# VHH binders against Serine/threonine-protein phosphatase CPPED1 (CPPED1), part 11

Target 1, 314 residues: Serine/threonine-protein phosphatase CPPED1 (CPPED1), of Homo sapiens (Human) (q9brf8)
Amino acid sequence: MSAAEAGGVFHRARGRTLAAFPAEKESEWKGPFYFILGADPQFGLIKAWSTGDCDNGGDEWEQEIRLTEQAVQAINKLNPKPKFFVLCGDLIHAMPGKPWRTEQTEDLKRVLRAVDRAIPLVLVSGNHDIGNTPTAETVEEFCRTWGDDYFSFWVGGVLFLVLNSQFYENPSKCPSLKQAQDQWLDEQLSIARQRHCQHAIVFQHIPLFLESIDEDDDYYFNLSKSTRKKLADKFIHAGVKVVFSGHYHRNAGGTYQNLDMVVSSAIGCQLGRDPHGLRVVVVTAEKIVHRYYSLDELSEKGIEDDLMDLIKKK

## First folded at step 4 (VHH)

Design s10 (from b6c with E57Q; framework vhh_7nfr_2)
Fold by ESMFold2-Fast, scan of step 4:
Structure s10 (fold): chain B 314 residues (1-314), chain A 118 residues (1-118)
Amino acid sequence: as target 1 above (314 residues)
Amino acid sequence: QVQLQESGGGLVQPGGSLRLSCAASGFTFDSYWMSWVRQAPGEGREWVSSISQDSSQKYYADSVKGRFTIARDNVKNTLYLLMDSLKSDDTAVYYCARLYWGRSFDYWGQGTQVTVSS
């Protein structure tokens, strides 16, 4: 923990970095390792969705609390401990300025404080965290509450990039902030190439695509075809191997050239047949292997031996 | 073609019980949240209850909590509403509806009339 974390708040990304992973210690390959990915705890959504009105802020979220507590308990029991726990956006349901936002935020902070201090928390912004059309004010609120909306960090020779995908969806009210992320991203991708990172991995809330690069625009769950192709080409050129996203509340994805798009289903509200769950992601020198686990499977049985054996290989 | 067909409505005395059924076809029923929505004469639609794909989450309007029970049979592709302790205020046409992102409800049945009268 840093001095800035005095008083028991979790660590936050600041200055476009995550202090839990100092670059000087993490620049060389020190894998294999694994991390846990969750998405869309989205406190408030289940009841709002159940009534057919997702535009309300959600006046009940006890189920999301229980599911997220189960997720935290499952993660805390893992041995060896994961390198970090990433949440791929839509932390709470209530949009900026909506009722229940403060209460949902306070409850999620309480639940996340229970994560083992040895497991750093990586937070990605979603549309409900910043707004479908972000503003300077909504971005600033997120950064005060949760930490930087975009940043990079290194773990064992692997570059991780956290992006604010709302700037790709609709930057019309904050074009200067979108431009700043674009310039920062180009710099990070250049660094990835120059340093010959073992892997580069991207986290963003909105998927590039749900099934294929050439799929039709959904206008909500995927980025527009022109935008996704531009980003995918930048990622491929820089050696990015995988993009992880939430937003869809279903497991989905596909491959475009050598870039994997992995859409992970929700801890909270499910819109398809997937159970509430978490994704285990194993990073080896050669490949990135991942598997979605229901909360019950991970809580009761932990990670399957075939994945754990990849971590133990010398 | 997606179809939802309600049955089980009728005339019942206050304090009585009814079981509504909704037969679903033309889609993967076990992949969707399902709901009951009612409309009383001269009033707007009122959401009554919803059930998740696996029945692990069930939600009810405050007006029906403790009296109504929502259930589903994914093998039979059927949604149910078990209505106990019926009141005159429960008089309405009851619709089966499929929850869908972006449309709230994308498919509706034709409705079944429930009349609670002394």
Scores: ipSAE 0.633, ipTM 0.859, lowest interface PAE 1.6, mean pLDDT 91

Design s11 (from b6c with E57M; framework vhh_7nfr_2)
Fold by ESMFold2-Fast, scan of step 4:
Structure s11 (fold): chain B 314 residues (1-314), chain A 118 residues (1-118)
Amino acid sequence: as target 1 above (314 residues)
Amino acid sequence: QVQLQESGGGLVQPGGSLRLSCAASGFTFDSYWMSWVRQAPGEGREWVSSISQDSSMKYYADSVKGRFTIARDNVKNTLYLLMDSLKSDDTAVYYCARLYWGRSFDYWGQGTQVTVSS
């Protein structure tokens, strides 16, 4: 989009693809490379959480603005520049129809306009972005505001899939939309196998699991056991190596067979002992290596040499 | 066994000061936001203040802003509420509470009575 249209460069996924990465130029291996992952800036949550009423829209979010601005500044300072910056859902706290939603959205757009135009934004929907039980209306609102809720793109021979995990949590009010994503996903996973992609990587807001595939249902922070096993098996069969998620506001995850589940802690509100931070993800021909950085660590010291050496061809 | 034990309440004149303490045990104290919640006679519970795990963030109810200060000591597993310029409207039982996702507050102390009267 033009600067005039967005107050800065803003890329929206459209037609189930991301124009910043044309498939014709990105289909062959051109790694190694890296990207930055953030989760849950969730403007409004800290104040709402602090009062014991996290279901209100959050009437104060200055801390989240400060933290997200720090994240953007840290990312912009990185050399070489990351290939993209992905936000793994819960962009704002106020659910559809709640007070402060419009104000939180406009403030986040303003902050994100400061991201270096050479670094495309990849936006993943979370439950607060489209509702715990999405509808055609809440999905359409998200797509108008931020871009497609699910899409794929290629970077240097690697296939990236962005999924709307709310269809896995509760599709009861939009079963046709859930079915459309399921059919699209099966097609994308087939393409991954047929094209012999270097890697296939999934972004979705809700983790498959927090520690183990066989863990009990949390009823909020993880997908149900039947759903997570079905998805994990599909991913494994297609050669997906890792799923990245937010939602938990703590670092977590585990491995099921050869599939890594990586849960990244929040830019915004922290529910555990992790600092506010970002995950650096390095993609090599052989493996995917990642590490969580506090905002202060990344801002002051940048990325550690052991990770950056993986980017340099030896 | 999660336990929260408040102390430091009492009778004080308007304009006076009190320091409340809450001793926490049975959990990793420095992993949780902690709060003070009060209940006046015949009224519902009113949130007073909350503090993040590392003390970097503090929030206060409008009724107590500028008069109360929340603090914590993660080495001693203790939460504090420093109450200055006390008013008759501050008369309540003060509870230490642990913030928890999905429950608002999952554990409460037994409470400590604060009475502000001439």
Scores: ipSAE 0.703, ipTM 0.883, lowest interface PAE 1.2, mean pLDDT 91

Design s13 (from b6c with E57L; framework vhh_7nfr_2)
Fold by ESMFold2-Fast, scan of step 4:
Structure s13 (fold): chain B 314 residues (1-314), chain A 118 residues (1-118)
Amino acid sequence: as target 1 above (314 residues)
Amino acid sequence: QVQLQESGGGLVQPGGSLRLSCAASGFTFDSYWMSWVRQAPGEGREWVSSISQDSSLKYYADSVKGRFTIARDNVKNTLYLLMDSLKSDDTAVYYCARLYWGRSFDYWGQGTQVTVSS
């Protein structure tokens, strides 16, 4: 590990936890606080998408570099600093084994080194990071490069769970790894109940749903109906109130019972009418409040006073 | 129903210029990336250019960079291709196409013939 990496540039999750937030210091409510969520910087997608061939790995990604640099600069200027910056998967576009993957990865690492060392990075795996059908090899490659594909951490009495949603989409080539995540998740949800966490929040790349729990299977942008219902019920039973995802490259989501599904649009390629942006998430003792900002808005104006006022009320 | 209708093709001398238009209807035009794709006689389809929803991003095939300009008017639901310094190699049927996830292009126009010849 380089000195810059040891200094927190890549706070890689290890042993299913994140050392930047030791549980013994973070188990009691110390809010309110906020964090920043981005999704799908996906270096290479814009050029690939523009040609109609998303499978080529993308041979140009300068625009994604500029957008992600703007995001980092905007985050670094925020006062007070966010507790962490989470990227909800699809870090780069090139699938495992595809051309440009190494170059896209090194460029993203370079950009992320500019994140203020006081702001830990939380990295979530997406389908382009480990494959639409993950294998033990693709999961191991991700863990070597970025850190654990699923893990938990605590911030100020709030439990955060990072899940590898590719195991829910297609575990056919790694059923034992999927089973291991299932067992681990059940244990974490039990801990959430036993420790009386203030909130439990889930990050995963693929949304449970885009609009409604009963919506039809998209076969790509949402988890299958049977899988999403099973997961949603587990989350609700454990007191999870919010799932944050990327993958859709558009802002979307809905509510099922007491569970909010929040789909955040992309830093990189946009597939709908949203601007390139970041989501500001404020955590209070009573509620979780969030708002999507364009990169230009966040860079020029910062966070709006109504959200910042929630952070000042202790 | 989604419809894309091209116009503006024709016969032009080498070095000449043409402006292609594509009238779109039946969908929220400003929510989609749009593209131009061409097909020369006896050859496969070749991607030419694409434009993002708000026109902030434009991409071109290497063969047309510096000569062609893609543009759109979201109020008029119209896509444009401004073609300068035309070469015999640009002879093709030009199609307006809508980019769509999972299908590359899900809707195509009927095409407009561009012939560059003396």
Scores: ipSAE 0.678, ipTM 0.878, lowest interface PAE 1.3, mean pLDDT 91

Design s17 (from b6c with S52K; framework vhh_7nfr_2)
Fold by ESMFold2-Fast, scan of step 4:
Structure s17 (fold): chain B 314 residues (1-314), chain A 118 residues (1-118)
Amino acid sequence: as target 1 above (314 residues)
Amino acid sequence: QVQLQESGGGLVQPGGSLRLSCAASGFTFDSYWMSWVRQAPGEGREWVSSIKQDSSEKYYADSVKGRFTIARDNVKNTLYLLMDSLKSDDTAVYYCARLYWGRSFDYWGQGTQVTVSS
């Protein structure tokens, strides 16, 4: 109900929508655009990981602050400005109820306040934000702090769906909330199929898969085989072209039939060989084209001309 | 089979230097963060340093910062710890360890003894 400016400095999803993109203004294709995707700033993880205690809340996060500030500065300098900046979950490292969670949250809010007001924030929940086994209380805390855990919005005829993937991982303590998202998702996918939307795109924290739909269960970094196949088939049937996720702290993904699974590496702690970075996603009438940039590359050189030229097509 | 084998330990005088090596085999070495962990007599394990796959990030315990340097050679599958300005408090068995999500350190070497004494 309250404007984002009254309750905070950035827009929050409320009522399963994002006020920054009014549906009545965004229902029709308006030509190509781009957005920036980041994942896992996860304040606290670098200290926890590097010392061999990946399950702790992490008592230092100055490096994550600097990296996230660099990301924000790079985004703010882009011309033309991106349509939005999406963060694909694990905003902070400290799990619900753990030490340093409040301090990590307040520091991230401070950093995110520096994002250009013309660039709406889209916030996706991760397991560290809501818990590996979410409860009504942890979901409510997230929604109060950051906005709705699942919602939809439109940009120039393109439907974006933000999902709480923790309900797919372990809904045992909140089965009614999981059922509510399932029903809502089926309704949104029906809308995507029935309307002449240009594209439908999904954001969720946990990847469907890391390389292949038939890959073995990792038990942490991918959704279970039965769950991922059920979701992928629903997405394909509704015409969803791509799912973007974080969680893995490495770039990964693959294609199942006509659905792309894109796992984007982290702003914060890196578990693999990728640099700290952001993904640039260009949406054209026919294709969705994306590329991962290190924070240094994006800060120093901006977006490469081949991607920007896609936006200039009439 | 994953194997980590340390070498380069020994007796050194205070203020001296040593170079520890860890030979890794049985896994894709350049895909993992690697660490050094030490254990002094009668003490628990103390994390010393960690290094990212491409050497772009290095982290150190406050007690060794400015004196120790962690390095790796991905072509040779070898991890190094260069120890300068050694103090008696640095006396410990030094272990090479592989970082792994969900298990913290999933593989350890057998250790190499470092003794700093006159």
Scores: ipSAE 0.652, ipTM 0.869, lowest interface PAE 1.5, mean pLDDT 91

Design s18 (from b6c with Q53Y; framework vhh_7nfr_2)
Fold by ESMFold2-Fast, scan of step 4:
Structure s18 (fold): chain B 314 residues (1-314), chain A 118 residues (1-118)
Amino acid sequence: as target 1 above (314 residues)
Amino acid sequence: QVQLQESGGGLVQPGGSLRLSCAASGFTFDSYWMSWVRQAPGEGREWVSSISYDSSEKYYADSVKGRFTIARDNVKNTLYLLMDSLKSDDTAVYYCARLYWGRSFDYWGQGTQVTVSS
């Protein structure tokens, strides 16, 4: 057992599920509830970005440690406790095989051990975690370190899907692994329809789009137009309400038909004017309501009353 | 339209101090990270320091840490580099540069010469 799994901080996803939420207890509506979403702590990126060379592994990450510790402390103070804390990929900056990767990983594990044992961690893979072009070896390394790269779990009648979006970006070195995820996803979406889940929610690192389904390909921050449309249509058909992503290091998103694309800015390095922060996501029987908070706002004032009032309603 | 103009370079003795300025125009200065990059005679460009849009984050090359201070004035659209305890190996042309995703540095100034000699 890795140090990140010890003490009940989180249960590593295994067998395409998350043991912290047993399906036997979680398949029926038991909301409302809320969870906290963070993205891109990405230990090492601020220094790498600051030098103009993001290809280096980042030889300094004390600021990311402080920011992530502040995030954990803010989450631990929340009352009632959130159902879980999800990190939407790019846990560390150093790509597979690069310098500083091991040290960044061990420091992040240390910080995450401080998360309240009653708040499960949900970890999503990003391109820096498995490579821009994943291989069987980089995927296996991620799974050994953090747990499964894609999996599903239920909370209070809501189906959550965690996807490895790098298979959508560039599966050229691991086409069989992409095919396995595609088959698994189709099965999960079928289950969502058959069981009449209250909501289905997707977490993946790369956004479908940043503003609009028809926007031009960025070739890095959004999935290609053909890929995003195919995925969005599958999600809409299955009743998925929202996709949450990181990767962009800015708050962004939009709506396509009845599907919301929500891009959350980073705990770590900011590429725009958004503060370092976390997203509070409230799940009610009727809707999903969310708001981005700076780390300082959440630490000092907690969650605003209008969101907390939603948690008190059936 | 985007322009960066450096000033404040000159000849200084070892142990001396200089203050470099970079006047920025043609873009929303307070929305970008800004950097100083230097180039010594016969050598490649070396990153020196960077500052976030709001000054909350500052980073320095190990060679200058503790001696140089980066600062900005978003009202005046000006970037600064305060250089203390100058050494002969700090001799270089100092460039003001704008950090940009996907291009590293997308705009550069003309540079200002710093010579540390006795």
Scores: ipSAE 0.520, ipTM 0.811, lowest interface PAE 2.1, mean pLDDT 91

Design s21 (from b6c with D54S S55G; framework vhh_7nfr_2)
Fold by ESMFold2-Fast, scan of step 4:
Formats: structure tokens, sequence, C-alpha cells
Structure s21 (fold): chain B 314 residues (1-314), chain A 118 residues (1-118)
């Protein structure tokens, strides 16, 4: 095992790409395939939330460790193996500079080292990972620890874009970094159009919206109306089919024109009625089909035959 | 309209037991974490215990751990606090409270008085 592999996150994105999926081998349709999506393991949140003080860094996270270990074990048992496992932000609870951040980070790295090496990890930054108002320093810390905060990769003719949604929420302390992502995104969307990708899929931590494009600003769980409409229109014009997000700790979403917004509930702390879980996402030539599974369901029964049959189809 | 109504408080001797109840109405009770928070005379509010939507996750303040048990009945929309081995320091008004993102606790009951004295 190389030094990078020894760190447990050997598929770290670098140079705005993911080496596990080289574009020259992955640009042609080779589906169907599937991947697993999780969100908000957020080590430390359950105890902090339970006390009514979410600004605390959370001094206990054994429950989040157990839940995330169960998720990893369930994923490792799947046959065929998923193409990758994506975590849609809020990896840990403690904000930059807060107590318990280092310990939460090291525990999550340890848990993620147990993921089958044949299953690349795709890591998305959340507000707790880089701050509600990110700085050059908090972004750099994230990139050293987990890999690039935004990047693209190809799998079997499908373009995947990972975005740092904190630049859309509050770029006031790092406007040049926000501008760089904007320029890079416009270039990636142009590539999607030029190469006629089978599908384009976006991962970002903060949802565009929770139910509808015209909904009121929540000021925390959704992007502002002005921002979400600009992004949604860019995505639609480039042929993006779906945006996957976390952040809300509840399953939610809706459709705007031909763009699906899918908000996936948490591995960790639940704020609604959903169980702790993972989303199975099947990509076929015609459509993207997904379903949320509780950790217990996925661990005990695996993926249901109706979804697995889609993977066996032409 | 959200309403939380506590009952079950009273006077008890040290080492005794009490069961507090909180009747909830006006919201989807099984969609929210619920908590007990207490306030002794002249003191600030102290968090006591919290329970997740299904009851699968329970957390306690160090001062009550091993002596108090939080429970909920989602069919009856009722939150409970079973208090064993009561101490004089447990004397306080006990409030039922709803956890809410961005507000810590957004709704509170009127409180029920617990007095632990000889």
Amino acid sequence: as target 1 above (314 residues)
Amino acid sequence: QVQLQESGGGLVQPGGSLRLSCAASGFTFDSYWMSWVRQAPGEGREWVSSISQSGSEKYYADSVKGRFTIARDNVKNTLYLLMDSLKSDDTAVYYCARLYWGRSFDYWGQGTQVTVSS
C-alpha cells in the first residue's frame, strides 16, 4: 500500500480530477452501473443537537461511528460492487477551530479506511467542513485532509461534478476562490455539451431547493432564490439531470423543468422521520433511478431485485 | 397551535421516584426530538435529557445519568421522564421542550414543580 493509500482516502481528488476514473477510459457509455450516496455522518452532531447547543463541537460521537461503520460494512457486502461511494458533505460536526475537530476527523478517517479499496470515495465539502463563511485557510485545510473541494470525473460516459456550495452561500471572505469555481464550472458544463455525455450529475452539500424552485429562502437549508435559479438554469442548459445534496438531514426534493433536485437524509443525526440511511443510485442509458435505504435494510437485505435488475439490462 | 402540557410533579423524599408526563398537540409529534429542561430557583435552565423521533437515541446530562430515563409514546403523543433515586439537587421546575433547528428549543410547556425534601 502506498503512503496515500495508507491514509485511508487514497482516491483523493487532485488537480480538479479524480485519478480513480481517468477520463480517457471513462468517456464512452459503459453502463448501466450504480453508486452509493451518503450524507452528513457529521461526527459530534447527535450529542450537540440533543443538548440544544449545535454551536458546540460535540464531545461525544460514538453513535455516529457505529452508524458509519454499519454503512461501510453494508456497502462492502454489495455484489456487484458499487462504482463509488459519495459522501455529500458535513463529514464532521466541529467547525474549523472548534474543540473535538481533530479527534472527529481522525475517527472518520479510520472508519473510511475500512471501505473496500475497489470502491473509490468521493468526498463533498459541507459547511461544517470548511465553515459557513469559508476562508482560504479553511478551504486549504479541507483540501489537504480530504482532497479538492470541487472537481469532475467521468464514469462510463457520465460526467460527475462536485461543487463547493459554500461559495454560493457566503463567499465574502474568499471572493477569488468563488470566482475560480464559477469559471471552472462554466468550462465543465461546456465540456458536457461538447462531448454529449450520457448524463451529467452534480453533487453539492447545500440543496438548490427543498421542494420547489420558487420556494422562499430558508437562509440555511436552501440556496437563495436568485442563486438557485441561476445555477438551475445553467445546469438545465448543459443537460444536467440531477443534483444530489445533503445538509437537510431529511429526504426531500422536487423537479424544476427536466432537472431533479434530490436531498438525501443523513447517515448521522436525523431531523425528521427518516431512518439513518444511504441512497442507492442506478444509472441507465435512459434514466437515473434512486432509492433511500435504512442502514438496517441495506445491511440485512441488500439492494432490492427491481433496482438490481436495471443494472443487468443493456 | 403547538401545545406542551406537563404533569406528574410533586413533593418526594430523597431516594424517592416520580414520573413526569408531557402531552403534546398541534404538531407531528413523531417528527421531532423532544427534551426535558429544568430550572432551580435563582439558577439558569439546565438541559436534562433528550430523545430522538423513534426513541432509538437517548441522551442525559451527567448529573442525572443512570437515575433518569426518558421515553416517548408516539401513538399517545406523550413524552415521559422517569426519575429514580431523587436528590435534593433535583428540586426544580421541569419543562417539556421541543428541539428545533436554529432555535435550540422553539416551544416550551408551562413546567411542573418537583421538590425533593424531607
Scores: ipSAE 0.699, ipTM 0.882, lowest interface PAE 1.3, mean pLDDT 92

Design s23 (from b6c with S52T E57Y K58I; framework vhh_7nfr_2)
Fold by ESMFold2-Fast, scan of step 4:
Structure s23 (fold): chain B 314 residues (1-314), chain A 118 residues (1-118)
Amino acid sequence: as target 1 above (314 residues)
Amino acid sequence: QVQLQESGGGLVQPGGSLRLSCAASGFTFDSYWMSWVRQAPGEGREWVSSITQDSSYIYYADSVKGRFTIARDNVKNTLYLLMDSLKSDDTAVYYCARLYWGRSFDYWGQGTQVTVSS
C-alpha cells in the first residue's frame, strides 16, 4: 500500500489519535452536538448466516452494499451535519485469511468513500475484522487497512475512547498487545479525570452485557462476568457515561450504577426484530440522549424534532 | 417448548410439484430467520433455502434456484417451501430449521420425506 493511498480517503486514526479533531481546539465544551452510530455492516453475513455455516466468508453481499449505501445517503442528507459517523465493528464478514475478504473489504471502502468528507469516519474493530483470537499479524493488517484498533479523540470537550474488545475476549496469542491497551486505557481514563471532560464515551465491538451486569456469560455476545465487572468499575471510577457496542445484531443494553451499556442493532444482517438502522446520539452538557432509527425512517423523515431541539438549547 | 413440525412430503414423478409446510410453536416466530435443510439417503445435510424475519431477504442453494420458492406467514407461524420441476436428485428428508447465531441451526423439525421417482 502507498502512503497516499493509506492517508487518502478516510479520517484514519494514527498514533492513538484522530487528526480530524485536533485536541487543542476540542478540549473545551462547545456543544451541544450529535453523531451517528452504525454497527455490523458485515458484508457477507446475510448469505453465510442463511446457509447455517457462519465460518464461510459469505460469497454474496449485494444486500449489505445496498443497505450501507442507503445508510451513507441518509447521513449525507442530514442538516446540520453530524460531527462524525462511527461504525462499531464487524465491517466485513470474512475472517482474516478467508475467501471473499479482499472483495468485501474493497466494496466496503468504495461505499464508505461516498460519506461526505466533512463527516469524519470512526472505525472500531470487531471479531470478524481481526479474528476471534487476534494475533500481531491480524491486528497489523487491520491497522494498515482501516487505522488504529484503539485510540482516543476529543470533540467539543467530550473524550471518546475506541477499544479493541477482542483483547478482552481472548488475548492468548497477543498478550503484550493486550497489556499495551490496558496501560493506555488506564492513562486515558486518568486524563479524563485530570482534564475534567464534559463526558467520556466508549466505543467497543463486544458489549459488556446485553441486559444486566450480573447476567450469565453468553460465551460470544457478552464479555465474561469477571472482565465486564472490572471494565465497568474502571469506567465508572473515571466518569464514563456510556459504552456503545455492536456484535449482537439486535438493540439491547441496560444500566449499571451510572454507566449505560447501549447495544446497537446492525446496518447489515438482523438477528432479531429490529429493522436495519442507525443510532442518532445527541450530546448535551448535562446528558447523552440517543435513539435508533430504521434506515427507511432516517432516509425519508430525518431526525425527529425532539432530538434536534436538544442541539438548539444553549 | 420449541416445536417445528413439517408436512406435505410424498412421492412424486420427475417434473412434478410439492408444497411443504412447517408449523412453528413455542417461540416468537417473526423474530427468527427460518430455513429448509435436506438430507438425501447416505449423504450429509444440505442447506436448501433461508428467509429473513420479514421476507426482505431470501437465499437459495444453486441446485434449487428457479425451481423452489421459500415463503412464510408470520400470522400463522408457518414456513413454506414450494417445489417445482422436481428431479430425482431432490429425493431427501426435508427439515425445517431455526437459525441462531452461536449454533447456526438450534432447533430442527422431525423431517418430511420427499421421493422423486417414476
Scores: ipSAE 0.134, ipTM 0.599, lowest interface PAE 6.1, mean pLDDT 90

Design s46 (from b6c with S104P; framework vhh_7nfr_2)
Fold by ESMFold2-Fast, scan of step 4:
Structure s46 (fold): chain B 314 residues (1-314), chain A 118 residues (1-118)
Amino acid sequence: as target 1 above (314 residues)
Amino acid sequence: QVQLQESGGGLVQPGGSLRLSCAASGFTFDSYWMSWVRQAPGEGREWVSSISQDSSEKYYADSVKGRFTIARDNVKNTLYLLMDSLKSDDTAVYYCARLYWGRPFDYWGQGTQVTVSS
């Protein structure tokens, strides 16, 4: 870790919380507000993907730098400023131990330093950040570089939970870390019920599902049917309204009972028809409203009036 | 039902030009990255070029940079490779291929022969 990183260039989560939002000031409803969600800047993927070999670290990522810089510039121009900017995993493409990982990481840090200091960064781990099968070492590396892999924070009476979804995908090399997250999550969901939070919102890299809770296992883009049902039921019981994720590089999702699964397409490499983009998420006392914007749309026109009008209705 | 059909290959002199086409059917063409891959006699497959869904991203093998241009027409469901300044080393069967997660190049065309000789 460099001295500049240690000096607080990023609002890193530590001790399973985010200091940028002190719980003592944020536990009561102070909305409405909005935040910006991006996913999968994944520096290096476009070139790797283009060659048909996603297992390499990707030796070019200038396009991802330009796209992520455009995203940061668009966010910085918004008025009023969003409460935070969350990146839903796969920050870089190179897996732990792979070539180009250090260079991709340093370039992403440089780009993210340009985010307005008044807009805290919320960083979610993805499979490329900690490995498809995480280890204690890869988790520790992520935590040193970016902050805690799972944590909670409050904003204006709303509880936000950031989860390490790789423990749900394959915990075989770190079962004790998975168990620790499970216990912590149960505690946080209990707090959500006890404090009667206005909303509870979950961020995790891997979607519970892409279209339906009963869909077949994809073995990569969705969590297994047994795992997704168990998690969804826990979320529903605790009053969680929505889970936001990346990973799929396409906009997708659906609803199971009263829980929304929202899969947001990528800042970086696109695997479907969606443009490179960001999701605007508006939180009101009654509901959570969101819309995906291309980087060009958000840069040129900002947020549409129908969404911004929701923020004016207290 | 996914079909990819290449055309436009042939015999050309060194320094000449060819335009390859690939007609795609049976899938939502504008939802996929598309690629050209070639195989020279006695050699393995070599990736040549790829293009994103909206043509905003194009990538080329170092051996063809500055000489080849990849393009697509999403209305006609057609992929193109415009080949300029052809060299004898470009002699190969050229395949149109679809990029797909988990099985990159999951569908291939039949190939079109390009021969560069005097």
Scores: ipSAE 0.628, ipTM 0.860, lowest interface PAE 1.7, mean pLDDT 92

